# VH-VL binders against q9umr5, part 494

Target 1, 268 residues: q9umr5
Amino acid sequence: SYKPVIVVHGLFDSSYSFRHLLEYINETHPGTVVTVLDLFDGRESLRPLWEQVQGFREAVVPIMAKAPQGVHLICYSQGGLVCRALLSVMDDHNVDSFISLSSPQMGQYGDTDYLKWLFPTSMRSNLYRICYSPWGQEFSICNYWHDPHHDDLYLNASSFLALINGERDHPNATVWRKNFLRVGHLVLIGGPDDGVITPWQSSFFGFYDANETVLEMEEQLVYLRDSFGLKTLLARGAIVRCPMAGISHTAWHSNRTLYETCIEPWLS
Below, E stands for the ipSAE of ESMFold2; O stands for the ipSAE of OpenDDE; V2 stands for 0.75 times the mean of E and O plus 0.25 times the DockQ between their complexes.

## First folded at step 24 (VH-VL)

Design xk4 (framework fv_acimtamig; at its last look DockQ between E and O 0.95; V2 from the best seeds 0.90)
Fold by ESMFold2, look of step 24:
Structure xk4 (fold): chain C 268 residues (1-268), chain A 123 residues (1-123), chain B 106 residues (1-106)
Amino acid sequence: as target 1 above (268 residues)
Amino acid sequence: QVQLVQSGAEVKKPGESLKVSCKASGYTFTSYYMHWVRQAPGQGLEWMGIINPAGGDTDYAQKFQGRVTMTRDTSTSTVYMELSSLRSEDTAVYYCARVAVPYSDYPWGFDYWGQGTLVTVSS
Amino acid sequence: SYVLTQPSSVSVAPGQTATISCGGHNIGDKEVHWYQQRPGQSPVLVIYEDSERPSGIPERFSGSNSGNTATLTISGTQAMDEADYYCQVWDSRTYVFGGGTKLTVL
């Protein structure tokens, strides 16, 4: 029998967004209990990520309690950051596979239709003025906005990403690292044709340096310093990287080949 | 600026199929989900289904399941709706309509509509 | 299936306030969208998410939703507001429209 699967959605989503993924799981792994968490839907997905983490934590606790053998997480886009924070703050999680589906794990620095719709007078080059303010940090997209040209502002103003990455000192860093390292596998999924996650390598813990050159995970300071356990996890052979070209941002959870190649093998 | 331009009116016989096109312009075609809605003469609006133009995935209203097929061509920024096994009750104006928020299949409502395509099914 | 009920017609004098209701079981738990359709034309979104106004829609259009009734309100009604009005919700993986209300400005 298969472990339960918990799905966490992204920005402007709801449980409806995963209808195809649910079909794939049912067809390939019949009898799997899948819960798509129906919290912070639509406009509510803009609420601060720490508020979302608290609410999702409350929802996953009874599911995990009923499955002492463990559960899997499939977390899409913004939802992957919620899930990574859950793995850090929960000393009682029993997650085997954390499947990060095209998530901006190292942040976002891109001119997208999201940005055009949310902030029509802003571009990526000037959004730091909004996002690195107390007002801006009340919106989820600003919680992981990562401007490589204003890294000092990011490090001081980020209420979420800089903390869960261990880029700013805080008293829970050791405990969060310990909790994160209890995950069985970290499965990283994304690709160059996503069109939203910028750089797309953010889904693999890569990100821009000050010249907008992408440094891969193993070149990042958070990896080299092992600030939240990424180097330790890689050394254990617990990080799986599954890139796939030709998939747009809204199609990751509706592509059968992607599911069969990158997701299904980890839903034990 | 945003435009949805549909194919012209058609006359069909019972048992045939219809196929209506909807060409989008003035925005990024693959960023917005597209819906189809029909309106029988003198009647209200009826939702038929949704397509994601980015990946081509669809979901159809139960009433039309098995008779409707929605597709798209990203190179021409065009969505298509095909309805098979036509009956006289399928006489309607068929509309394509865009979701109000990018990258979202959440029920935000439809902010832009095509001009409509009258399809008449008669023997 | 889920049903939305609208009055078939509403009449209002120019300059007065028009109120169009949309009834549904626990509709206050749903997000309601409103469309205006002038004769021979496509629908136009005038209110979404119960009370939000799209860009370009006059401020005299407003909406509310609680309990079993959602309401579209048009203040200072003008002759150009004469049209059919439809409410819409999402329920059980489908969009449902109301039957429509013909607004007459006399």
Scores: ipSAE 0.829, ipTM 0.917, lowest interface PAE 0.9, mean pLDDT 94
Fold by OpenDDE, look of step 24:
Structure xk4 (fold): chain C 268 residues (1-268), chain A 123 residues (1-123), chain B 106 residues (1-106)
Amino acid sequence: as target 1 above (268 residues)
Amino acid sequence: QVQLVQSGAEVKKPGESLKVSCKASGYTFTSYYMHWVRQAPGQGLEWMGIINPAGGDTDYAQKFQGRVTMTRDTSTSTVYMELSSLRSEDTAVYYCARVAVPYSDYPWGFDYWGQGTLVTVSS
Amino acid sequence: SYVLTQPSSVSVAPGQTATISCGGHNIGDKEVHWYQQRPGQSPVLVIYEDSERPSGIPERFSGSNSGNTATLTISGTQAMDEADYYCQVWDSRTYVFGGGTKLTVL
């Protein structure tokens, strides 16, 4: 039998967003128990990510307990960060494949229609004034805002991304690393035509330097220091990178070719 | 300014197909999901389906499944709705309507509507 | 199927408060949107997520939702407010509209 699949949605989404993905899984892996977690939907997805992590944790614990052979996680966009944090704080998770589906794993720094809608008077260049304030960190999007031009503010004010990345020292860093390393495979999915994740390489733990030059995962300090286990995972062959062009951000979960190429192989 | 401009009125016979277009402007076409809603004369609003202009994926109301096809042309920022096997009951004004929040198919309100396209189905 | 129930018509004198109800089983647990449709025109979103006003919508429009009833309230009703009003919710992968309420300003 197939291992259960748990799906976590992204910003402003719900379980409805994965209607096509469910169809794909049912067709190709009949009998798979798929649970799309319908938590923090819509506007509620703006709540602090640590709050979301706690909520999703409460939901996945019973599922994992009923699946002693392990489960697969498919986590989309913002959900990918939630899942990574979830796996970091859980010392007893049994996740075989963690599929990060177009997630800003190394943060977000781009002018998108999200910003235009949420902060119509702000650009990415000045969003740090909002996101790195105490009240800004009460919004999920600010929890992974990563301004390469204000690194000090990011490191000191980011209450989520900087912590799960181990970029800021904290007493749980070692334990979180140990917990995250329990994952069987980390499947990173994204692409250059995403249009939302900025830079798109963030889905693969790449990101801007101070000159907005994109550096790869292996060039990142979090990798070099193995602060949360990326270097260790790569060394043991546990990281899978699946880039795909021609896919917009809202289509990653609703593209059959993408599913067959990047997702399906890891559901067996 | 956001605008949704639809194609002109049509007269059809039973058994034929209709195809209505909705051209979007004033915003990023691929960032917002589009809905189709119809209204029979003197009647209320009826949801037909949703399309993602970015990926082209769709979801239709059960009533119209097998008969409705929604498509998009990103090069022209246009969404299309085709309804086949027309009946007299399909006589209605058809609307395209944009979802209020970008990159989301969550059940938000529809903040902009086309001017509507009257399709009359008669023998 | 989920059903939304609206009164067929509501009448109000100019300057008075109009109230339009939308009934549905546990509708308070859903997000309700309201649309205004003047004769011969397209619908216009006047309230979303129960009580939020889009930009450009007058403050005299307000919404509430609890229990089994959502309510659209128009204070200081004006002649231009004469229109059909529809409530809308999401249920079981379908958008459901109320039957509409014709608001007449006497």
Scores: ipSAE 0.931, ipTM 0.961, lowest interface PAE 0.5, mean pLDDT 97
ESMFold2 (binder alone), look of step 24: mean pLDDT 95; pTM 0.965

Design xk5 (framework fv_acimtamig; at its last look DockQ between E and O 0.89; V2 from the best seeds 0.89)
Fold by OpenDDE, look of step 24:
Structure xk5 (fold): chain C 268 residues (1-268), chain A 123 residues (1-123), chain B 106 residues (1-106)
Amino acid sequence: as target 1 above (268 residues)
Amino acid sequence: QVQLVQSGAEVKKPGESLKVSCKASGYTFTSYYMHWVRQAPGQGLEWMGIINPAGGDTDYAQKFQGRVTMTRDTSTSTVYMELSSLRSEDTAVYYCARVAVPFSDYPWGFDYWGQGTLVTVSS
Amino acid sequence: SYVLTQPSSVSVAPGQTATISCGGHNIGDKEVHWYQQRPGQSPVLVIYEDSNRPSGIPERFSGSNSGNTATLTISGTQAMDEADYYCQVWDSRTYVFGGGTKLTVL
C-alpha cells in the first residue's frame, strides 16, 4: 500500500485549493490516504507561523503514529516553511518525502499582488519598517520576509525564518538540524514563471545578495555552514530539485504535468 | 479602476450552446480567480463555477457538470463561460464576478461583478 | 444540500433601521457575505466575512453572524437602499445564496 500523504496549504488557502491534486493522487495512486489539513484557512493563515507550526504538529502527530512505515508531506507556498519548521521541531517524525511545492524556503522579497493587498501603501523596499517590528512579526508574511538590504534587521528581528535557517544562534539549532535530517528526501519544486515567490529561486534556497543578485543554494551561508542540514542532505543525495517553467503560483497544485514530473515519483 | 465587461445579450434555441465573455481590466488578470453566477428572471443568484485565470483550472457546480466549460485567454484578459444543451430554464442573466483576494480560491466574497449578459432560450 | 433562508420582503420607513436575516444550520461557523442588487443592476458586495464593509460602502451597513442566523443591518435607511439583498456562504464545495430579500423603503 502507498504511504499516507499529508498536505499543508499556503497563504489564504484551504483544503479546497488541492482538489485537483487529490484527483491526481487518487487516479495514479489509488488507495492512498490523503489528508489535507484544514487549519489556519483563509485569513487565519496570517497568524504567526510558530502558532501554525504548533497547530499542524498536533494534527500530524496522530497521522504519523498510525503510519509506522512513514508518511509523505506535500507543502505548498507558505506551507512549505511551516513544514520545514515542523520537521525541525519534531524529534520523532517519520517523513519519507518532504515535497516543498513552490515555497519561499529562503524567504520572500517582492512586490506582488499579495503585498499590494496586505499593505496597499507599502513597497518591498520599505516593508522592513513594518515586518521587522514586534507587531509585524505577528503576521505570517513577515515571518519569512527577507530584506537583502537590511540584513541586520532581518537577523535580529525575524522570529521565524532566521531561526529555522540557523542564521541566528539559538539553543535549539543543533537539535533542529538533527530532527530535520530525519527526512528521507527533500523535493524542491518551483519555477521562473511563478510570479509570486520572489526571487523564484527561493524555492530552491537561492536568494538575493546585497546587490539583488541571485545566488544559488550552494552559495548561501546556511548551506556553507550546514546550519540546518542542507549540505548534509545534498551530500547523501537526499535533495531533489525539480524546476519547471510555464507554471504560475496558483497552478503548482493543479497542473497534471507538474504532478507527474515532480510530485508523483515521490509518492511510492 | 477594476472593470469586468461582458458580451451582449443572446437569443438561443433549446439544444444550442451559449458562450459569454468577460473582459477584465484595471488589475492583474491572472492574480484573481473568477466566478460565474447566473440569475433567472425574478429569481435569486446561482453559483455556476470558478476558474483560475493563471492556470486555467476550473471547478463547476454539480448541477452544471458535463454541460459547462469555463476558459480564459490571458492575452486578452478574458474569461469565457460556455453552457451546452440549453433548456428554457437556462434563460437568465449571467454574471462574471471576481474573488476579493488575490491568488486564492478560498471562499471569499465577490468584490467586482460584470454588468451581466442576458441569454434567452426559447423555441 | 445546505439552504439559506431569507424573508421574502422587508419594509422600513426612511431613517429607520432595516434588519434582514439569513438563516442556516450553524451558519455562525461559516463566513457570510452580503450583496445588494438594485433593480436592473449587478450585485454589489456590501458586507464580507460576516461584518466587514468594503471601501465605498456606507457605515450604516453592518453585519453580524452567530448561531443559526446572520443579520444585515441598515441604520438610517435611505431611499437608495431599496434593493434586493442576498446572503452567501460556502458549503460542500459550492457557493450557496439565500433566496433574497426585497427591501422597500416606504
Scores: ipSAE 0.928, ipTM 0.959, lowest interface PAE 0.5, mean pLDDT 97
Fold by ESMFold2, look of step 24:
Structure xk5 (fold): chain C 268 residues (1-268), chain A 123 residues (1-123), chain B 106 residues (1-106)
Amino acid sequence: as target 1 above (268 residues)
Amino acid sequence: QVQLVQSGAEVKKPGESLKVSCKASGYTFTSYYMHWVRQAPGQGLEWMGIINPAGGDTDYAQKFQGRVTMTRDTSTSTVYMELSSLRSEDTAVYYCARVAVPFSDYPWGFDYWGQGTLVTVSS
Amino acid sequence: SYVLTQPSSVSVAPGQTATISCGGHNIGDKEVHWYQQRPGQSPVLVIYEDSNRPSGIPERFSGSNSGNTATLTISGTQAMDEADYYCQVWDSRTYVFGGGTKLTVL
């Protein structure tokens, strides 16, 4: 009786990462068909996000076709960007709730241990030299790198984020917006103690201006221009913001209170 | 320099509990999952479980479910493994181990190991 | 209940090539890691994800994995390579190790 749930993992993850979340869903919504997509696991999560979007699209099509009443998406971290792109490129999606679990929706500008591991001699102030090159755009983390001090380079070089945000003109922008707007609800989850998503408000479509002051979603050009439908969704009452303090990046899918407060109500 | 330093050897009697510590240094403790592996004398390696030091969540190998508890103290960068209801078959060297990939419980290889803690269980 | 099978021992003359097998059902579909363990020491990762060498591991170490067998190959073996070697996979929420192979360099 419950709509099927599709889960999309983040950077360096696999389906194993959601073992606790699966237990929570089974306890509160017994009989729900939950599919944690086991694609682009571990090291393969570094592949270009458009390649990941294509692979995940192929996997979700048969699931959605068998569920004409709709499905829900729970998409964690990097996976939330994959899912947002899916909603834009699929003219036949039937997603009711899109649950974005601590995802860098407006991009990332953080000196994290991910960066230390991937680029040991780089820091956030100089990573644009790598990420805003054709070679750099072949890595997923660079597909959503958003340097507020090199916005012209971001707008010209981004092969993914600038496109799905409608920050650069492209022939599919109108169709992508129409497709995205067919979602029932957009549930935004994140918090100040995440420790990875930088700024953490990126999970709520907030981001830095050139002075590294955080502007909220409603102050962003992409919202004001309604480039991909955020203003329309908010006016429709379809955006739910569920911030929670005290949760680190790897604990969002293993925190029962977070699940009960922010996820459970949307798994109709 | 990444280091994992474990507590010293112990001798236990059947029915008692053991608690081994693993103190981490040289990296951000809460960014990396920690694993425990044991090795009985003259035998191979056996995985016991994983802990996320950031949130404290755990997953244990089925063989040890109900007997093992893993905890951590972020203020001292230390992980603990407790094994209860000991029997002679629990005689082993116990290792903590970590992978080099942050924020990931994906099954990478273990490239950082503690020195091992010998626990002998005999009557 | 996934099982990895290794020979108990392998002997090789110095300078020759040693091969150590790790058998498992459809192991070619899994990522295989290999560890070297000298007596009284902690294991050392020598091959990860079937065929990759960590930094600091000599080029004479290589690995392959297909079908039902993964193989660790040590070319130009040296006395310092004498150790126990373990293969490892992840299967169904658990790590599984092989029983270990003692490599003797005569």
Scores: ipSAE 0.859, ipTM 0.922, lowest interface PAE 0.8, mean pLDDT 94
ESMFold2 (binder alone), look of step 24: mean pLDDT 92; pTM 0.933

Design xk6 (framework fv_acimtamig; at its last fold request DockQ between E and O 0.84; V2 from the best seeds 0.90)
Fold by OpenDDE, fold request of step 25:
Structure xk6 (fold): chain C 268 residues (1-268), chain A 123 residues (1-123), chain B 106 residues (1-106)
Amino acid sequence: as target 1 above (268 residues)
Amino acid sequence: QVQLVQSGAEVKKPGESLKVSCKASGYTFTSYYMHWVRQAPGQGLEWMGIINPAGGDTDYAQKFQGRVTMTRDTSTSTVYMELSSLRSEDTAVYYCARVAVPYSDYPWGFDYWGQGTLVTVSS
Amino acid sequence: SYVLTQPSSVSVAPGQTATISCGGHNIGSKEVHWYQQRPGQSPVLVIYEDSNRPSGIPERFSGSNSGNTATLTISGTQAMDEADYYCQVWDSRTYVFGGGTKLTVL
């Protein structure tokens, strides 16, 4: 039998948003128990990510307990960060494959329609004034806002991304790294035509330097310092990178070709 | 300014197909899902389905499954709704309507509507 | 199937408060949207997510939702408010509209 699949949605999504993915899994892996977690839907997805992590943790623990052989996680967009944090705080998770589906794993710094909708009077260049404030950090979108031009503010004010990345010292860094390294495989999916994740390489732990030059994962301090285990995972062949062009952000979980190429191989 | 401009009125016979277009402007076409809603004369609103302009994926109301097809052309920022095997009961004003929240499908309201397209089905 | 029930018609004198109800089983657990449709026009979103007004919608429009009833309230009703009003919810796999309420301003 196939291992259970747990799906974590992104910003403003609902469980039903993943109906196509569910269909694909059922067709190609019949009998798979797929659970699309119906938590923090819609506007509730704006709640602090640590709160979301706790909620999702409560939901996945029973599922994992019933699946001693292990489970697969498919985590989309913002959900990818939730899942990474989840795996960092859980010392007893049994995740075989963690599939990060177009997630801003290294943060977000773009003028998207999300930003226009949430902060109509703000651009990415001045969002740091909001996101790195105490009240800004009460919104999920700010929890992974990564302004390359205000790195000090990011490092000091980011209450989520900077911590799970180990970019700011905290007492749980070693334990979180150990926990995250329990994952069997980290499957990173994203692409240049995403249009939302900015830069798109963030889905592969690439990101802007101070000149907005995109550096690869291997050039990042978090990798070089192995602050949360990326270097270790890569060394043991546990990281899979699956870039795909021609896919918009909202199509990553509905595109059949993407599913067959980047997701399906890891569900067996 | 957001605008949804639909194609003109049509007269059809039973058994034929209708195809209504909805051209979007004033916003990023691929960032917002698009709904189709119809309204029979003197009746209420009826949801037909939704399309993702970015990926082309769709979800139709059960009542129209097998008979409705929604498509999009990203190059022209246009969404299409085709309804086949028309019946007299399909006489209605058909609306395209944008989801109020970007990059999301449910359960949001519809913040902008087209002007509507009257399709009359009569023998 | 989920059903939303609205009164067929409501009448109010100018300046008075109009109340339009939308009944549904445990509708308080759903997000209710309201649309105004004037004769010969397209629907207009007037309330989203129970009680929020889009930009451009007058403050006299308000919404509430609890238990089994959502309510659209129009204070200081004006002649221009004469229209059909529809409530809407998402239910599992489909959008559901109420039957609509014709508001007449006497």
Scores: ipSAE 0.940, ipTM 0.964, lowest interface PAE 0.5, mean pLDDT 97
Fold by ESMFold2, fold request of step 25:
Structure xk6 (fold): chain C 268 residues (1-268), chain A 123 residues (1-123), chain B 106 residues (1-106)
Amino acid sequence: as target 1 above (268 residues)
Amino acid sequence: QVQLVQSGAEVKKPGESLKVSCKASGYTFTSYYMHWVRQAPGQGLEWMGIINPAGGDTDYAQKFQGRVTMTRDTSTSTVYMELSSLRSEDTAVYYCARVAVPYSDYPWGFDYWGQGTLVTVSS
Amino acid sequence: SYVLTQPSSVSVAPGQTATISCGGHNIGSKEVHWYQQRPGQSPVLVIYEDSNRPSGIPERFSGSNSGNTATLTISGTQAMDEADYYCQVWDSRTYVFGGGTKLTVL
């Protein structure tokens, strides 16, 4: 039988968002136990990401305990950052495939409708004034806001992303790296037509330099220093990159071709 | 300013199909899910389903499954709702509605409504 | 099939407080939205997520939700508040509306 699948939603979502994904899994992997976690739904998804990580950790522990052969994670958008933090903080996780579905793994710097809705008087060039403050860090979107033009403020103020990326020293960095490296495969999914993740290459651990030129994963300092294990994972052949053009942000979990190409092969 | 402008009233006979349009303006059409709600004369509101204008995927209320089809045309920022095999009980005002939150199919309240389209089904 | 129950009508004198109930099994565990619908008009959201007012809705509108009852309260009721009022929840992959309450201001 197939390993259980745990699904973690994104900003302003709930388990309802994955109705089509659930159908696809049932068709190709009948009998698979799929749990879409209904935690921090809707407006609650704005709570600090460490608060969300703690809550999701409590929910996944019993699922993993009942599946000693391992589980898979499918984590969408903001949820991919929650899941990556879970892999780092849990010394007892048994995740085989971590499937990161269009997640802002190196951060977000986009003038999106999310930004306009949440901060109607702000733009990407000035949002650092809000996000890189103690009050801003109380909101999940600010926990992974990454302004390439204010890197010193990002490194100092980030309570979440700079820590899980190993961009700022902390006493748990060695343990988090060890825990993260226990994953079987890291499956990175995203594409140029996403329209929300900015740059879209953030889903593949790429990001802007100070000139807004995208540096690929292998050019990032966090990769070169292997700060949380990306270089080690790549050397093992454990990183799978599955880019797909023509898919908008809200369609990753409802596109059958994307599922068949990028997700299905990893649900052993 | 967000506006949802629907097509005009229709008179139909039983067994025919209706198709109502909802043209969106004042916002990024593909950033927001669109819902359809109807109201029979003298009765309450009834949710019919949702469409994602970005990918075109839909989910329909069980009562309408098999009879309703929702589509969109991104080039005209328009959503369509078609209801087939009409009966006199399908006489209603049909509304398109939108939530305030972008990129979300979470069950928010509906902040924006079209003006409604009266469809009368009579012999 | 989840059911929401509202009284068919409520009458109130101008300036008095109107209370409109919405009953449902364990409705206190759900997020309740309220709509006002004047004759010939589209519904207007007046309360969302139990107790929050959208921008432009007067402060005299308030909401609560606990146990098996959600309540819309209109203080200082005015003639312009005459309308039908509907509660709404999400349950089992569908939106469910109450049957509506006609508020009459005499």
Scores: ipSAE 0.894, ipTM 0.937, lowest interface PAE 0.6, mean pLDDT 95
ESMFold2, look of step 24: ipSAE 0.870; ipTM 0.926
ESMFold2 (binder alone), look of step 24: mean pLDDT 95; pTM 0.965
OpenDDE, look of step 24: ipSAE 0.935; ipTM 0.962
ESMFold2, fold request of step 25: ipSAE 0.892, 0.890; ipTM 0.934, 0.934
ESMFold2 (binder alone), fold request of step 25: mean pLDDT 95, 95, 95; pTM 0.963, 0.961, 0.963
OpenDDE, fold request of step 25: ipSAE 0.939, 0.940; ipTM 0.964, 0.964

